# Ledger of designs, part 39: VH-VL binders against Leucyl/phenylalanyl-tRNA--protein transferase (aat)

Target 1, 210 residues: Leucyl/phenylalanyl-tRNA--protein transferase (aat), of Deinococcus radiodurans (q9rtp4)
Amino acid sequence: MLAHMPAARTFLQHPDPLTREIAEGYAGGSFLMDNGDGLRWYGVPGRALVPLTEDAGLHVARRMRRELKHFRPSVDLAFDEVIAGCRGHLPGSPERDGEWISDELVEIYQHLHTTGLAHSFEVWQGDELAGGVLGLALGGAFIAESKFHRLTNGSKAALIHLAEHLDRQGFALLDAQIQNPHLATLGVYEVTDKEYRRLLRRALALDVEL
Short names: E, the ipSAE of ESMFold2; O, the ipSAE of OpenDDE; V2, 0.75 times the mean of E and O plus 0.25 times the DockQ between their complexes.

## First folded at step 18 (VH-VL; framework fv_gevokizumab)

Design X3 (from W2 with heavy chain G107S; at its last look DockQ between E and O 0.77; V2 from the best seeds 0.64)
Fold by ESMFold2, look of step 18:
Structure X3 (fold): chain C 210 residues (1-210), chain A 124 residues (1-124), chain B 107 residues (1-107)
Amino acid sequence: as target 1 above (210 residues)
Amino acid sequence: QVQLQESGPGLVKPSQTLSLTCSFSGFSLSTEGVGVGWIRQPSGKGLEWLAYIYWDDDKSYNPSLKSRLTISKDTSKNQVSLKITSVTAADTAVYFCARDLEYDFRSWPEFDYWGQGTLVTVSS
Amino acid sequence: DIQMTQSTSSLSASVGDRVTITCRASQGISNYLSWYQQKPGKAVKLLIYKASKLQSGVPSRFSGSGSGTDYTLTISSLQQEDFATYFCQQYYKYPWTFGQGTKLEIK
């Protein structure tokens, strides 16, 4: 059964030590990855945030809005497939450079899924998994760890549908970590690390579910 | 094999519009995440990025030059074009195009394949 | 913006020499750094990405190392074709920025 996502305190006080450790790191504003030197905690001076609504700055062109209707969103229906897609292991996915999602990190994400911290957000065309986002839900913050597509616009559709879903659910924060030029065209913007930690503290106090 | 090649006018007069074309092979702009960027290098100076265009026709421009830049693509011809209006001597440079892959939040290096560059001189 | 500095603008060496080229970032960039080779009239070539990973088709005499703010490109035994300009680029924080370049010249 899919676990409800209670306030961040549930994970910060979780009986599972690994879940507590990971939740503490993210609650402090860090994120986890393996850049070839083992798993490490990272931070950035300019943290990339996705606006949840068009009024807040999310850019959804009229053509893209029409295309979104062909992508059916879901939560936690294909967690292992979303991880595989984010590693470039699904048919139709482009080749990706070095897998920052190491075998060890896969095991961690799978474990965090069983305790309710890690989630997948999927988009489908018919019965085809078109794309998705792997992330962590901690209070009213969603930390989007990785994304992928199998079908054109599957990744973009997954991110936009996710933002809208988070808004409906009362989330305050969608975190993309590192800015790039394409994310900037979608309205993704940077805040200082100080401002990120302030926004994160507010989001962690919310009692919402994915 | 991935290859890119720039073409341009060589010489252009001040106040005119500079038009550049990037022709490429070994990849397509129909693939999600794929983009092409333009970079220039004035003589004896460092590199300056100009603009990116992606498979979905989304574009990003260097803010210092944005009002003068227009980037566009023709996906079926594997071409990307850049226009720079109202050129001056400061626009004299070697112009490069390069592939940019943006598959993920934490994806590949900025530019993995470049063209050989084309020199453009702004002079009367 | 993260500033990338290559303090040496020109370096003289002979075929067979071991050469190191340095690049310093104004803040930590967590190994999100690439090295490029530039020759006049030729396509710019990516050599190293993520600070130490060798791009496909690049000879093994090229290697990258470093962490935090300090990174190096090493050519273990210089070849005639390696005389070029080398520059680094960070992709940790947007906008991504380049070093000024180090020209490697024959002694």
Scores: ipSAE 0.606, ipTM 0.789, lowest interface PAE 1.3, mean pLDDT 88
Fold by OpenDDE, look of step 18:
Structure X3 (fold): chain C 210 residues (1-210), chain A 124 residues (1-124), chain B 107 residues (1-107)
Amino acid sequence: as target 1 above (210 residues)
Amino acid sequence: QVQLQESGPGLVKPSQTLSLTCSFSGFSLSTEGVGVGWIRQPSGKGLEWLAYIYWDDDKSYNPSLKSRLTISKDTSKNQVSLKITSVTAADTAVYFCARDLEYDFRSWPEFDYWGQGTLVTVSS
Amino acid sequence: DIQMTQSTSSLSASVGDRVTITCRASQGISNYLSWYQQKPGKAVKLLIYKASKLQSGVPSRFSGSGSGTDYTLTISSLQQEDFATYFCQQYYKYPWTFGQGTKLEIK
């Protein structure tokens, strides 16, 4: 099931104040998390972006490509479970320090899910949730907030499937915020904040469906 | 109990290839999220991370040394190997291996377990 | 790259003392900072992660604080086994970088 994704202006001008506030922050290039001092807005000097296609630089190993076939993707079928997984609270998923996703932020994500800004992208093996990505969709930009796995390669499969799905749907930007060595192996690259904001503005202008 | 142990040649001549091995126990490199990395420390200097290898065999290298580094794993033996080609005196250091656990986009892994390190001297 | 600076390379203290070790980043690192303990012939030990979170198994006398560019490791009451080298690491931005270390010696 695909969710209709209106233009970013729909959220920027949303009648719900919280949705507007969050949309404005993300449209401005910031992201929200609890880093121990409460919920705050953050930015980074370099922004990590996930290529949407192999031509754009997404690197999918041959073995991983074969494994991807065993994962079935979906959108917004297990939102609460994805959040739980991202927090290390989903049964069968690894325990982890998911403190940046505070209870307050969970409530915000759930609220934004009802207004259509927050989404989950899942991958399944049979009827079992194998992994997923939590994120926000603004225009043609998808901000990947968090990811988790329960089955081996579940998170990686979710991210790769997400990138490919976004490309098919006409998205222009998949934002992973902060670069790390493992993401780099997938072809995730870093741009300056200035360049990110330029790309973001262009992506926000797109009217696409997730 | 998680444990790591480095092994190396102790002494290497300039221009030769340095081979290091990390043997570990208490965890498996077949587990998603698990990575093993190499870090070195020249005498009197800070630490420098060199390379990572992950459960899925993906590899990451320090950009400044990428052309000279090769990391590999033998999951069945619980070993990770690092090769450094064309070594010079600048490569003299204590070399450590450490475990890293990947979690999330914003939850960075720390090196939660380290080996005791092995000294490698590059000298003629 | 982000440079990590520990201004004090060596510090002398006595058992029972309160000890503070500082680490400064060349730019804000949003608490993505770890503290490690290094002793000769022993494995490096993770003490603190995310600037202030105590690693499992680490004594409560160790604590971390700070924000932005400035961070501190504190040992509330120094024990004999705490004489070692301590260094910080940022993992806010790739590539990850380390401080030079601070050697804590017995007075």
Scores: ipSAE 0.591, ipTM 0.799, lowest interface PAE 0.9, mean pLDDT 92
ESMFold2 (binder alone), look of step 18: mean pLDDT 89; pTM 0.905

Design X4 (from W2 with heavy chain E110K; at its last look DockQ between E and O 0.69; V2 from the best seeds 0.60)
Fold by ESMFold2, look of step 18:
Structure X4 (fold): chain C 210 residues (1-210), chain A 124 residues (1-124), chain B 107 residues (1-107)
Amino acid sequence: as target 1 above (210 residues)
Amino acid sequence: QVQLQESGPGLVKPSQTLSLTCSFSGFSLSTEGVGVGWIRQPSGKGLEWLAYIYWDDDKSYNPSLKSRLTISKDTSKNQVSLKITSVTAADTAVYFCARDLEYDFRGWPKFDYWGQGTLVTVSS
Amino acid sequence: DIQMTQSTSSLSASVGDRVTITCRASQGISNYLSWYQQKPGKAVKLLIYKASKLQSGVPSRFSGSGSGTDYTLTISSLQQEDFATYFCQQYYKYPWTFGQGTKLEIK
């Protein structure tokens, strides 16, 4: 019987060199973007983390809790559409001139989807894709790369449903990278880079699946 | 075409409450990711952000001023209001409102459209 | 808080000049930097975001560059309408903070 490999080691030791290189970068606490000067690795001194539950600090207002009922979550049903939405290319999405997700990064995400590292999390209203989150699942860590909405509250609903899903699946870490005032109203908080790396290493040891 | 316009009292006496209104067109605060913020520029000093209000009525305040600030909106009128209590001469400034965008995790341009500003003088 | 410093408070230039305005952050801001143009009695105008990306409707003579802590705004050939105050703003880490401005005046 083959020894079970933790999900993170699957990618850190992946036979595909690109998947392995990207996984190593994220496992070290960096993230990719094309922020105007080509594709680069970035780090931040204060890393933004999303609590997975209300007990851990996730704040879901009563009105938003009622609205969540109108959004049905799914995983990996519309990966290319989620990328397009994150780039502002779907109707109803904000136009996103100068998008940090370059054509090169799209190709990387599509490749990582075929090897199982990159995922989409969708929310639907009726038959319409209302919003979603593009991210990487590396052990018990989910690195939320980008989000979008097509319908009002679609991206907020996607993030909240994602947190609930990750909790049910036994994940330990939902990473939003960079804090902003609106994320803070949801209970998103910052940790130092040192503490992030510590939390990330523990999350990477978990044997869970999105 | 996105436009914002501030209105205010011009002159306010010390210890009173300063009330400002931002009227805007070309966008709605009912749209996810959209907010309106206030920034001021005291004479001879740099710019200082004050507060934001978002489409979902969530609010954020500059921590150094938050005990004195109240922001609110009327989405149907396309208006955002700011109140500053217990004003002093240090609150003399040009006050701007600006659109704030929160579409993604990895930073979006803050304040892509601004109003012309309104001068408020605090004087006895 | 991240402090933004524009070391030059004013500078003089002539129409047709190439002008460079600088901005330094107290820590790295990963290109989360905007440049604004401020004229008396007019709405403040966003020129550049993400350090180098041109806002819609802004003339191509404006450009931005830099990385880490050091950023620049360049006007390749100054026009009469470009005499204004220019300031930078970081949006890397809350609270968002601004440079004090650089006033560009007619020589």
Scores: ipSAE 0.563, ipTM 0.760, lowest interface PAE 1.6, mean pLDDT 88
Fold by OpenDDE, look of step 18:
Structure X4 (fold): chain C 210 residues (1-210), chain A 124 residues (1-124), chain B 107 residues (1-107)
Amino acid sequence: as target 1 above (210 residues)
Amino acid sequence: QVQLQESGPGLVKPSQTLSLTCSFSGFSLSTEGVGVGWIRQPSGKGLEWLAYIYWDDDKSYNPSLKSRLTISKDTSKNQVSLKITSVTAADTAVYFCARDLEYDFRGWPKFDYWGQGTLVTVSS
Amino acid sequence: DIQMTQSTSSLSASVGDRVTITCRASQGISNYLSWYQQKPGKAVKLLIYKASKLQSGVPSRFSGSGSGTDYTLTISSLQQEDFATYFCQQYYKYPWTFGQGTKLEIK
């Protein structure tokens, strides 16, 4: 009888070398970005985590709860647009400093999307893409790489819908990497790198799908 | 053109409540990603951020002062207000308001526009 | 919290000089650093963000460099209007913190 294999193993042992390399880095608790010196692996002493439910600490204001009803969520329907939005290049989205998502990293994300590691989570108003989250799904962990909005509250709605979706799908961890004051208002909390790695290992062992 | 201007009482007695107002133009606090925050500077010391209010009315406070701070906004008037309760001499400082534009998870906000500041002295 | 240290509280220089102001963080902050200019009676001005990116509208004589814990603001050729106090700020770890400032004075 075969032991249960963690879902993350699919990527950690993927036949594609790039997918394996990236999966290994993220499974180890690092994340990839271009911070001016080319693509490098980064870590942080404290790791920001998004609660998946209100019971777990996710804070959704009443007004926002009402607004959420106007956004329709989807997965992987507008991947390239989400990347463009995260870079400030999507028409109708605000300009922003998205240089940490270099052209090289875009190619990597697109490649990882084809292998099933990278994903987009979108929210729509009608047929219009309102916002989204770019991230990686590894076992029961979702690493939220970036988010954007085109319509008001689009990014916030995307993140909240994502958290709820992940919970329904059996995910255990939503990683936002670096804490900031606005994220804190949503209930995002920080753990030590050591604790993060513990939680990550546990999440990676889960066999779940986005 | 983005502009911010602080206003305050100038002088406040210990244990009283300090009320500050930031009036701004050139942008709207109804725009997603926009925040307005307060930062203070005691004489001869560095800057200390106090609180932020965001377009969605969410609020963030410096953890060390959270219990004494209340921030609010009037979007229609382009104003943000800050109240500090139970003030002491330690609250004597120049108080600034600044605009903060949020980016993504790894791109951080910039305090790209500031007011000139308003001096508040706490004295009996 | 991360402590930001500007060891030089004041610096004297002349117009035309190359000026360097340093800032040290108590831990690595991965270039999440901004520089501000403060003049009496004027609004604080953002000069540099992400350690080396020049804010729009800021003269090219201003530049930022550094990595890890040590960062530098450089003015290649000091102008009369550059005499002011300069502050660094980290936004790598919440809560955000500022240096104590360096006052650039006329020699």
Scores: ipSAE 0.572, ipTM 0.842, lowest interface PAE 1.1, mean pLDDT 93
ESMFold2 (binder alone), look of step 18: mean pLDDT 90; pTM 0.920

Design X5 (from W2 with heavy chain D58E, light chain S30T; at its last look DockQ between E and O 0.74; V2 from the best seeds 0.77)
Fold by OpenDDE, look of step 18:
Structure X5 (fold): chain C 210 residues (1-210), chain A 124 residues (1-124), chain B 107 residues (1-107)
Amino acid sequence: as target 1 above (210 residues)
Amino acid sequence: QVQLQESGPGLVKPSQTLSLTCSFSGFSLSTEGVGVGWIRQPSGKGLEWLAYIYWDDEKSYNPSLKSRLTISKDTSKNQVSLKITSVTAADTAVYFCARDLEYDFRGWPEFDYWGQGTLVTVSS
Amino acid sequence: DIQMTQSTSSLSASVGDRVTITCRASQGITNYLSWYQQKPGKAVKLLIYKASKLQSGVPSRFSGSGSGTDYTLTISSLQQEDFATYFCQQYYKYPWTFGQGTKLEIK
């Protein structure tokens, strides 16, 4: 018997108050981070979305497509390591300013992982964790909170594999929040907050499994 | 120690192609998350970013100048090149190259190291 | 595009002074703001990123503050080597944009 990923309503009506609160915030189009003033909810006027397929606009270079074969994807096999990597604290991963993922937020992610809202998506080379994505799965929406690499192209491979995985699983939305020039090269596109909320509502209605 | 140094022709005639080179040390453009970008500053004006090239050879251009820009890299030489076609007087500026690091979806220090810049004058 | 405005193009001060330079964005940029120091013939130097985070190697006399649309660079006690042009940059919304700069001159 495979564990079924619950619909968004399961989290929105979850008996755990923290899970409900966080689910409500994300379902409303906000996201959490510590931007120097403590943990707060944030929104953006434009929202960066990752296409799930090449037909939808995901750009995967030929070389990268070949390299992807060397990365083995997994879900929720190294959650704490992925968080550590995203914070620049995983041995072998680059040091970086990961302070927006505060200790408080780490505890929240870990808690949400136990309730099934937060997830890690990993890529491996052999037995070595090469990179990963931290995120939340809410209905048919995956909010990619952070990503990291330890091996070259580990984070990029993780993101591409994630997009393809989500598509296979019937997800409709992969949210990367804030656009940047490199993400744009991957085909990440920006929509208005209004359009994002429309897409989000639609995605939240889906009953899919990660 | 991270260092970048720009080189250019100094003077270019209108309608010609401007070629710039950025030589860097202290880091590698084969490292994931590493990018090198070009920024220019006309005299008495603000800075304008032009283009990025990343470790994976992906490229980003200023939309307003995209049709005239070509960025490329030679990782083995630690060099990044920029070409600007059909130059006009409006392209007269100090041109900088800078390192960009992409870490995360929500936070990364942009342009943490710069070169000294090289002046390019477009004149007949 | 987001416009970045430094209302003061030039500022005169003396060594030891407390100096404040302001930068305003045309819209909220959620602290995705950097401050740079520019000197003639020298490499542009990153001072502050994410509005208030001091770049490694930068003296502690430099600090950044602000939120929403308004941001400030402060030099608590101006040193001789601090006379330069300072400019802000937002990286909240692509394309990235820069302020016009504020030239800090010796009084």
Scores: ipSAE 0.794, ipTM 0.891, lowest interface PAE 0.6, mean pLDDT 93
Fold by ESMFold2, look of step 18:
Formats: sequence, structure tokens, C-alpha cells
Structure X5 (fold): chain C 210 residues (1-210), chain A 124 residues (1-124), chain B 107 residues (1-107)
Amino acid sequence: as target 1 above (210 residues)
Amino acid sequence: QVQLQESGPGLVKPSQTLSLTCSFSGFSLSTEGVGVGWIRQPSGKGLEWLAYIYWDDEKSYNPSLKSRLTISKDTSKNQVSLKITSVTAADTAVYFCARDLEYDFRGWPEFDYWGQGTLVTVSS
Amino acid sequence: DIQMTQSTSSLSASVGDRVTITCRASQGITNYLSWYQQKPGKAVKLLIYKASKLQSGVPSRFSGSGSGTDYTLTISSLQQEDFATYFCQQYYKYPWTFGQGTKLEIK
């Protein structure tokens, strides 16, 4: 039922039908992707989660800790640029074969940004956008949809700064959806779909903001 | 222009250390998201991943072999090396290196470029 | 782990034939599947990714199809250079796993 879900209920009961529909899908443990057959809801049997702190398992090498100081984090300063970077459309961004962020999904993210569900997390070197993470904030869960870099380590720095920011804000969950070998080196781990839904439900009950 | 090439000893005696080198061109391990992995194929058997190393020097090892594996890189030489200690006949295989790009949470494709493979035989 | 099974270890065909190679996953993998071509002494080539998308530089006679647990690589008109071993790989659930391969031989 969602008997008490303060921040999540903002979107689960949102007057905008699209925002409500998307929030419901994510609250149920699904995520959106366009794999060439149009937008569809997906799930995975092993959901990838990012630990928020080193004590919880996030691996940050000493060299990376030193380098993080050269990346200044921000929230929602360059939303459209972060989307463009995640699509490989910015100078320095790698091209992405089989890009899953279709034009339709871009429009959805832009709409969700105006209603407060979708956000960008940026890292900067001077005036240059070095990298970022595109995601949804739903209660105490942050679903990290995509990330990119323009400058070396911009993507990794964005993810680590995001985890630290989420911890400071009282979030419980940073969701990366699909595991890969590099994420595994950072301490990203998989949980079963059943365990993910349990953790998600608890995170959705938290009254926190990005 | 992306190319990878494996080199190795061809023949190794049991109990010795197998050393392999992957030399590559057309990309750099200084670029974020870029990694190189090692995969092997014993005769008449399937492919088995061994280890990955990434631009940030983070490494991942196959747990079944982890105690015997060491992977390293020399970014300035565009090389990745793999060592396997205490080899036995079970380590006889064709060894491949391949590029692994991990830019996003939903990566496509996996192992987009491979080397030709190098046969290593463990025999007395 | 997700097991990938290629039920046919070898398959004989003639130039010009339509050839089908199958790959079955032990659970649904939602099209997170690649096909590779392997020849002795040659670099392994990625042919198809995401079950049906053709890698750049791969001839259009190659195609991929399937969904859920069942996937197919098709060569519409076999050429002499197509005699090789073909294997699939899933990347839906880590660790990523490979099929054992299907060797395509000249009749």
C-alpha cells in the first residue's frame, strides 16, 4: 500500500499522469529502456547496488581520493548536457553503440525533471563539465540511469561524489541496475530481485531529498 | 584500426609460471571506461574468462583461479600482462585478450575487439 | 550463473546454404546476447550484439533473432569465408557466460 512514504508519495500521487506512471514502475522495481523495440519496462534477476560509503563496501583507492578533489560536484545545474553526455553527444564523450536513451526517453526525462523526479548530478573541472550521472530520486532511493565522462575520470568521480552526497542526505539505496566487471571492482554488488524490492520499499519510506 | 595481439611462450613445463602479454593499438588504457580482459579456451572446451584490468588500474579475477593470477598493465607501452602460477595440463589452452568498454550501467557490446589468440601447451 | 547451451557442436553445410545456429539460455536474458565468429589464428569477430543488431563491417547475410531463452544466428547464403566456429555470450547477469560453440564445416 505505501501507508507512509513521504517523499516517494509526492510522485506516486503526483497530479501529472506521466510522472505518477513512471514513479509507480520504478517503485515496483522496474526500469525503462529502449533496446530498439521501443520503450519497455525491464527487470534483472541480479540488481546492481552501489555502496554509499567505504565502510559499506565502496572501494576508493588512495589515488582516486586525491583526484576527487579536482572534481567539484553539483546537482541539477546542467540537466540537458548530462543527458547529451549520456547519449555520447558531447565533445569528449565516447560514442555508444546500441544507445538505449531514445529521443522519446529524452523527452520523458526532461518532463520528469520539470516535475522533480529526474535529476542530474554533475562534476566539474573549472568551467568544464567533466562528467555526470542522470537519475531519478524517489524517496530514499536514487536510481542511477546512466553516466558519462568528457574528461578522464569524470564518470567515476561523479559516481563516487554522488554516493557520498546520497549518504549525507540520508538516502539508503543507489541503484545501478546491471552489473559489469568494472563496477564490481568499485564494490558494486548484486542482490536478488526479491531482496531488491524489499530494500527499495524501505528506501521509499524515507523522507529525504537529493 | 583497433588491434590486439597476444604473445606467450608456446610451451611451458608443469609447475612453472605462464607469462602472457597483450599488445594493442588504436586505443589507450589511459581513457576512462577502457579495459582489457583475458579469456582462454582449452581444446574442445568452452571459453573461460580469467581477469580484467581497467584504465584506473582496478582489477577483477576469476574466483576459481584468483590465487594463481596476476594481471598488470603498462599504459605507456600499450601492454597488458597476465601471469598464471603453478601451471598444470589443465592450463593448456588458446589464450585471448580482448577490449572491454564499460562506459555506463547498461553496456553494449561486451568484448568488441579480440586478438588472434596464442596457444600455450603445458607439457613436460 | 546463467548457462548458455548450443545444442549442436558441429554442423555441415555447402556454399549457398541457409544456416541456422541456436543458443539457449537457462533463464531469460532479455536480448542481452552477442554472437562471435572464431577462426584458428584469426582475431575473434563480434557479429551480432543485443541479439539482433549487426556489428559494423559485418555482411548483411548475418542476422540474429530470438527472445527470452532462445536465440538464433542465421547466415542467409553461406560463403566460403563463413566456415568457422560460432559462439554466443550472455551479458544479462554477471558473471557473463559463453556458449561452447558450434563449428560450421564444409560438406
Scores: ipSAE 0.774, ipTM 0.869, lowest interface PAE 0.8, mean pLDDT 90
ESMFold2 (binder alone), look of step 18: mean pLDDT 88; pTM 0.893

Design X6 (from W2 with light chain Y94W W96Y; at its last look DockQ between E and O 0.76; V2 from the best seeds 0.79)
Fold by ESMFold2, look of step 18:
Structure X6 (fold): chain C 210 residues (1-210), chain A 124 residues (1-124), chain B 107 residues (1-107)
Amino acid sequence: as target 1 above (210 residues)
Amino acid sequence: QVQLQESGPGLVKPSQTLSLTCSFSGFSLSTEGVGVGWIRQPSGKGLEWLAYIYWDDDKSYNPSLKSRLTISKDTSKNQVSLKITSVTAADTAVYFCARDLEYDFRGWPEFDYWGQGTLVTVSS
Amino acid sequence: DIQMTQSTSSLSASVGDRVTITCRASQGISNYLSWYQQKPGKAVKLLIYKASKLQSGVPSRFSGSGSGTDYTLTISSLQQEDFATYFCQQYYKWPYTFGQGTKLEIK
């Protein structure tokens, strides 16, 4: 990237129409799913956000902090495997119900990976891919689309390592879209759609890289 | 064969502690993403979630019941326990436990398998 | 919180009837809705999730439909074992919330 553009504007002004369209949708606060009737843009009234640090509210139990040492993080080393894991297609992954990552959405993520918008964050035990997070990096916002594990705690470790990595890189926002009670135990919290869009605009102005 | 079963006292006196046990089979709380929740149904009222506990021992409690709730698990026995302190007649309900699976950001249905429920009456 | 309303508390029907039970959300829930069957002394059974998807082992006479705020459970040909209380739950916004139930009785 020789242009020194703010990272988000690289994709909002990208020559590839699909990359530009997807980036515009996410920059507006929407996210994609395919719930069996085609790709649709979604918005949720309570947007789930992951705190990046314990000071901001991320809860990491002492037991989990010890477990984290057994997981080595990486970026973009196993993108296709992370997608497959998020679809429940890897050995050791639990069944995935209501497969919202359709074949068409897989092709979109693969395309966006080629243009630099979509990324995988991996955690390893030895040579084993233990878990990961599939997401989009748009300025200082990381939209965590899906996660998976193959080994126990691989998914949780991937999310926590990702939060720490994003904090080190100067990101402002880690977006998990839809809250659930387990995410709530980790300190994940909801903001209104209006507050989300405000936070997102600030994050998009940051010039950071995953 | 995923199966859950509640057990507890049929009758408990006001101000005492209510203790409930959920015994289950066909799954393990050692598996990532797996949790068990407690739900109750007071007579003439709707369903009310009480607490969750997950494989990683993280817990969530309904804030409306404040600090009266304690949830715990014994993974090797396939059991989850719930205690409710200082009970009153308002705690008379059918109590259920149910499995909750949380793998992703876009979700499973909450409570895919439930127990049969156990009636607890608070009366003097 | 998203309120879930089942406007009919009790419904009478005969074996063989087509039965519909409705559930309304106070705001859109994007098909994040489950239907459950409750019988006294029996385990509660998940029938339908994501508004229209049939849970494993549930007979095909059960179906779900709807979108936005309005959702319907349909039993196409009522069987003797289908007399029960049916309730919905949304899982789009935490805390997840239940309808109050619709009791389906023999008439």
Scores: ipSAE 0.801, ipTM 0.887, lowest interface PAE 0.8, mean pLDDT 91
Fold by OpenDDE, look of step 18:
Structure X6 (fold): chain C 210 residues (1-210), chain A 124 residues (1-124), chain B 107 residues (1-107)
Amino acid sequence: as target 1 above (210 residues)
Amino acid sequence: QVQLQESGPGLVKPSQTLSLTCSFSGFSLSTEGVGVGWIRQPSGKGLEWLAYIYWDDDKSYNPSLKSRLTISKDTSKNQVSLKITSVTAADTAVYFCARDLEYDFRGWPEFDYWGQGTLVTVSS
Amino acid sequence: DIQMTQSTSSLSASVGDRVTITCRASQGISNYLSWYQQKPGKAVKLLIYKASKLQSGVPSRFSGSGSGTDYTLTISSLQQEDFATYFCQQYYKWPYTFGQGTKLEIK
């Protein structure tokens, strides 16, 4: 018998209090980060969403489409490395201010990884980790918390592969939180907080697995 | 050391095409996450973003000006070019280029290094 | 779009003074705010990001504070080279928007 992956309710009703708390916050449309004043819950007036397919608006340049073939995707094979990369601490990845991912938040992500809420999505060139996305999978929603690259186009490849993977798995929502000019070129679009919450509720009702 | 410098014609006649060049050093536009943006400031007004170009040649334009803007890069020369067609007096401004970094989903200081700007006056 | 307002367009001060420049957003921006310095003939410099983080290479006399809609740039002891125009930018919501600037002049 194939074990069915838990629906969002499994995390919302999880026996682990921390998992329940975090799941509840994200299910409510918020996200957690340390923005200088400790860990707090945040929202945004407009929420950036990544289309899961080209038909839905995902724009992948022809060159990038060719390059994607050189990246092998995986799930949860390098979780700690992905976190390190997102913090700018992975050797070979760019140095950056990753302070919003505090030590405390790292511990939370690692804990949530053990309970099955937090995940890493990686891309490889050969045996080398090229990039990845850190995120949470809640029902049919994937909240992309952060991304990193070590090889050129590693993060972009990770995000595109992730979108396509999510679509194949039956996910409905890929959340990138804040819009920027580069994300827009990929087809990332912005919705109001109200609309986001509507879409989120619908996604949370899906029983899908990453 | 990161440096950017704008160059332009100084004076352009109405209906003509304005060509601007940003020359930079200390970084490469072949590096993932790196972009260059153009921003302008009319006299006595606020700053307005115009266009971005990134390492992967992806481009973003201000929707209000998109039809008149063309941004391009020459990575080998460390240059970014911007063309604005059919200029009018409203396009008179100081034009800046700046480095943009895109690494994460939750916001970064958009422009960490700027040029000094170049004044462009549109006049007959 | 989020409007950024610097109510003071110009400010006069003397060397050694403590100077405060304010920036207000039309809505909460959760510390996604940067401060820039602009001098004639020189490159615009990033001073502060995330409302209070000092950019590398910027003198410690510069500091940023604030929350919600109201933010402040402070120069603890004004130096001669600090006379310039300062403007804020929010990057909480795309499109990112700028304040009008505050010109700091010699008294």
Scores: ipSAE 0.819, ipTM 0.910, lowest interface PAE 0.6, mean pLDDT 94
ESMFold2 (binder alone), look of step 18: mean pLDDT 88; pTM 0.866
ESMFold2, look of step 19: ipSAE 0.789; ipTM 0.882
ESMFold2 (binder alone), look of step 19: mean pLDDT 87; pTM 0.852
OpenDDE, look of step 19: ipSAE 0.811; ipTM 0.905

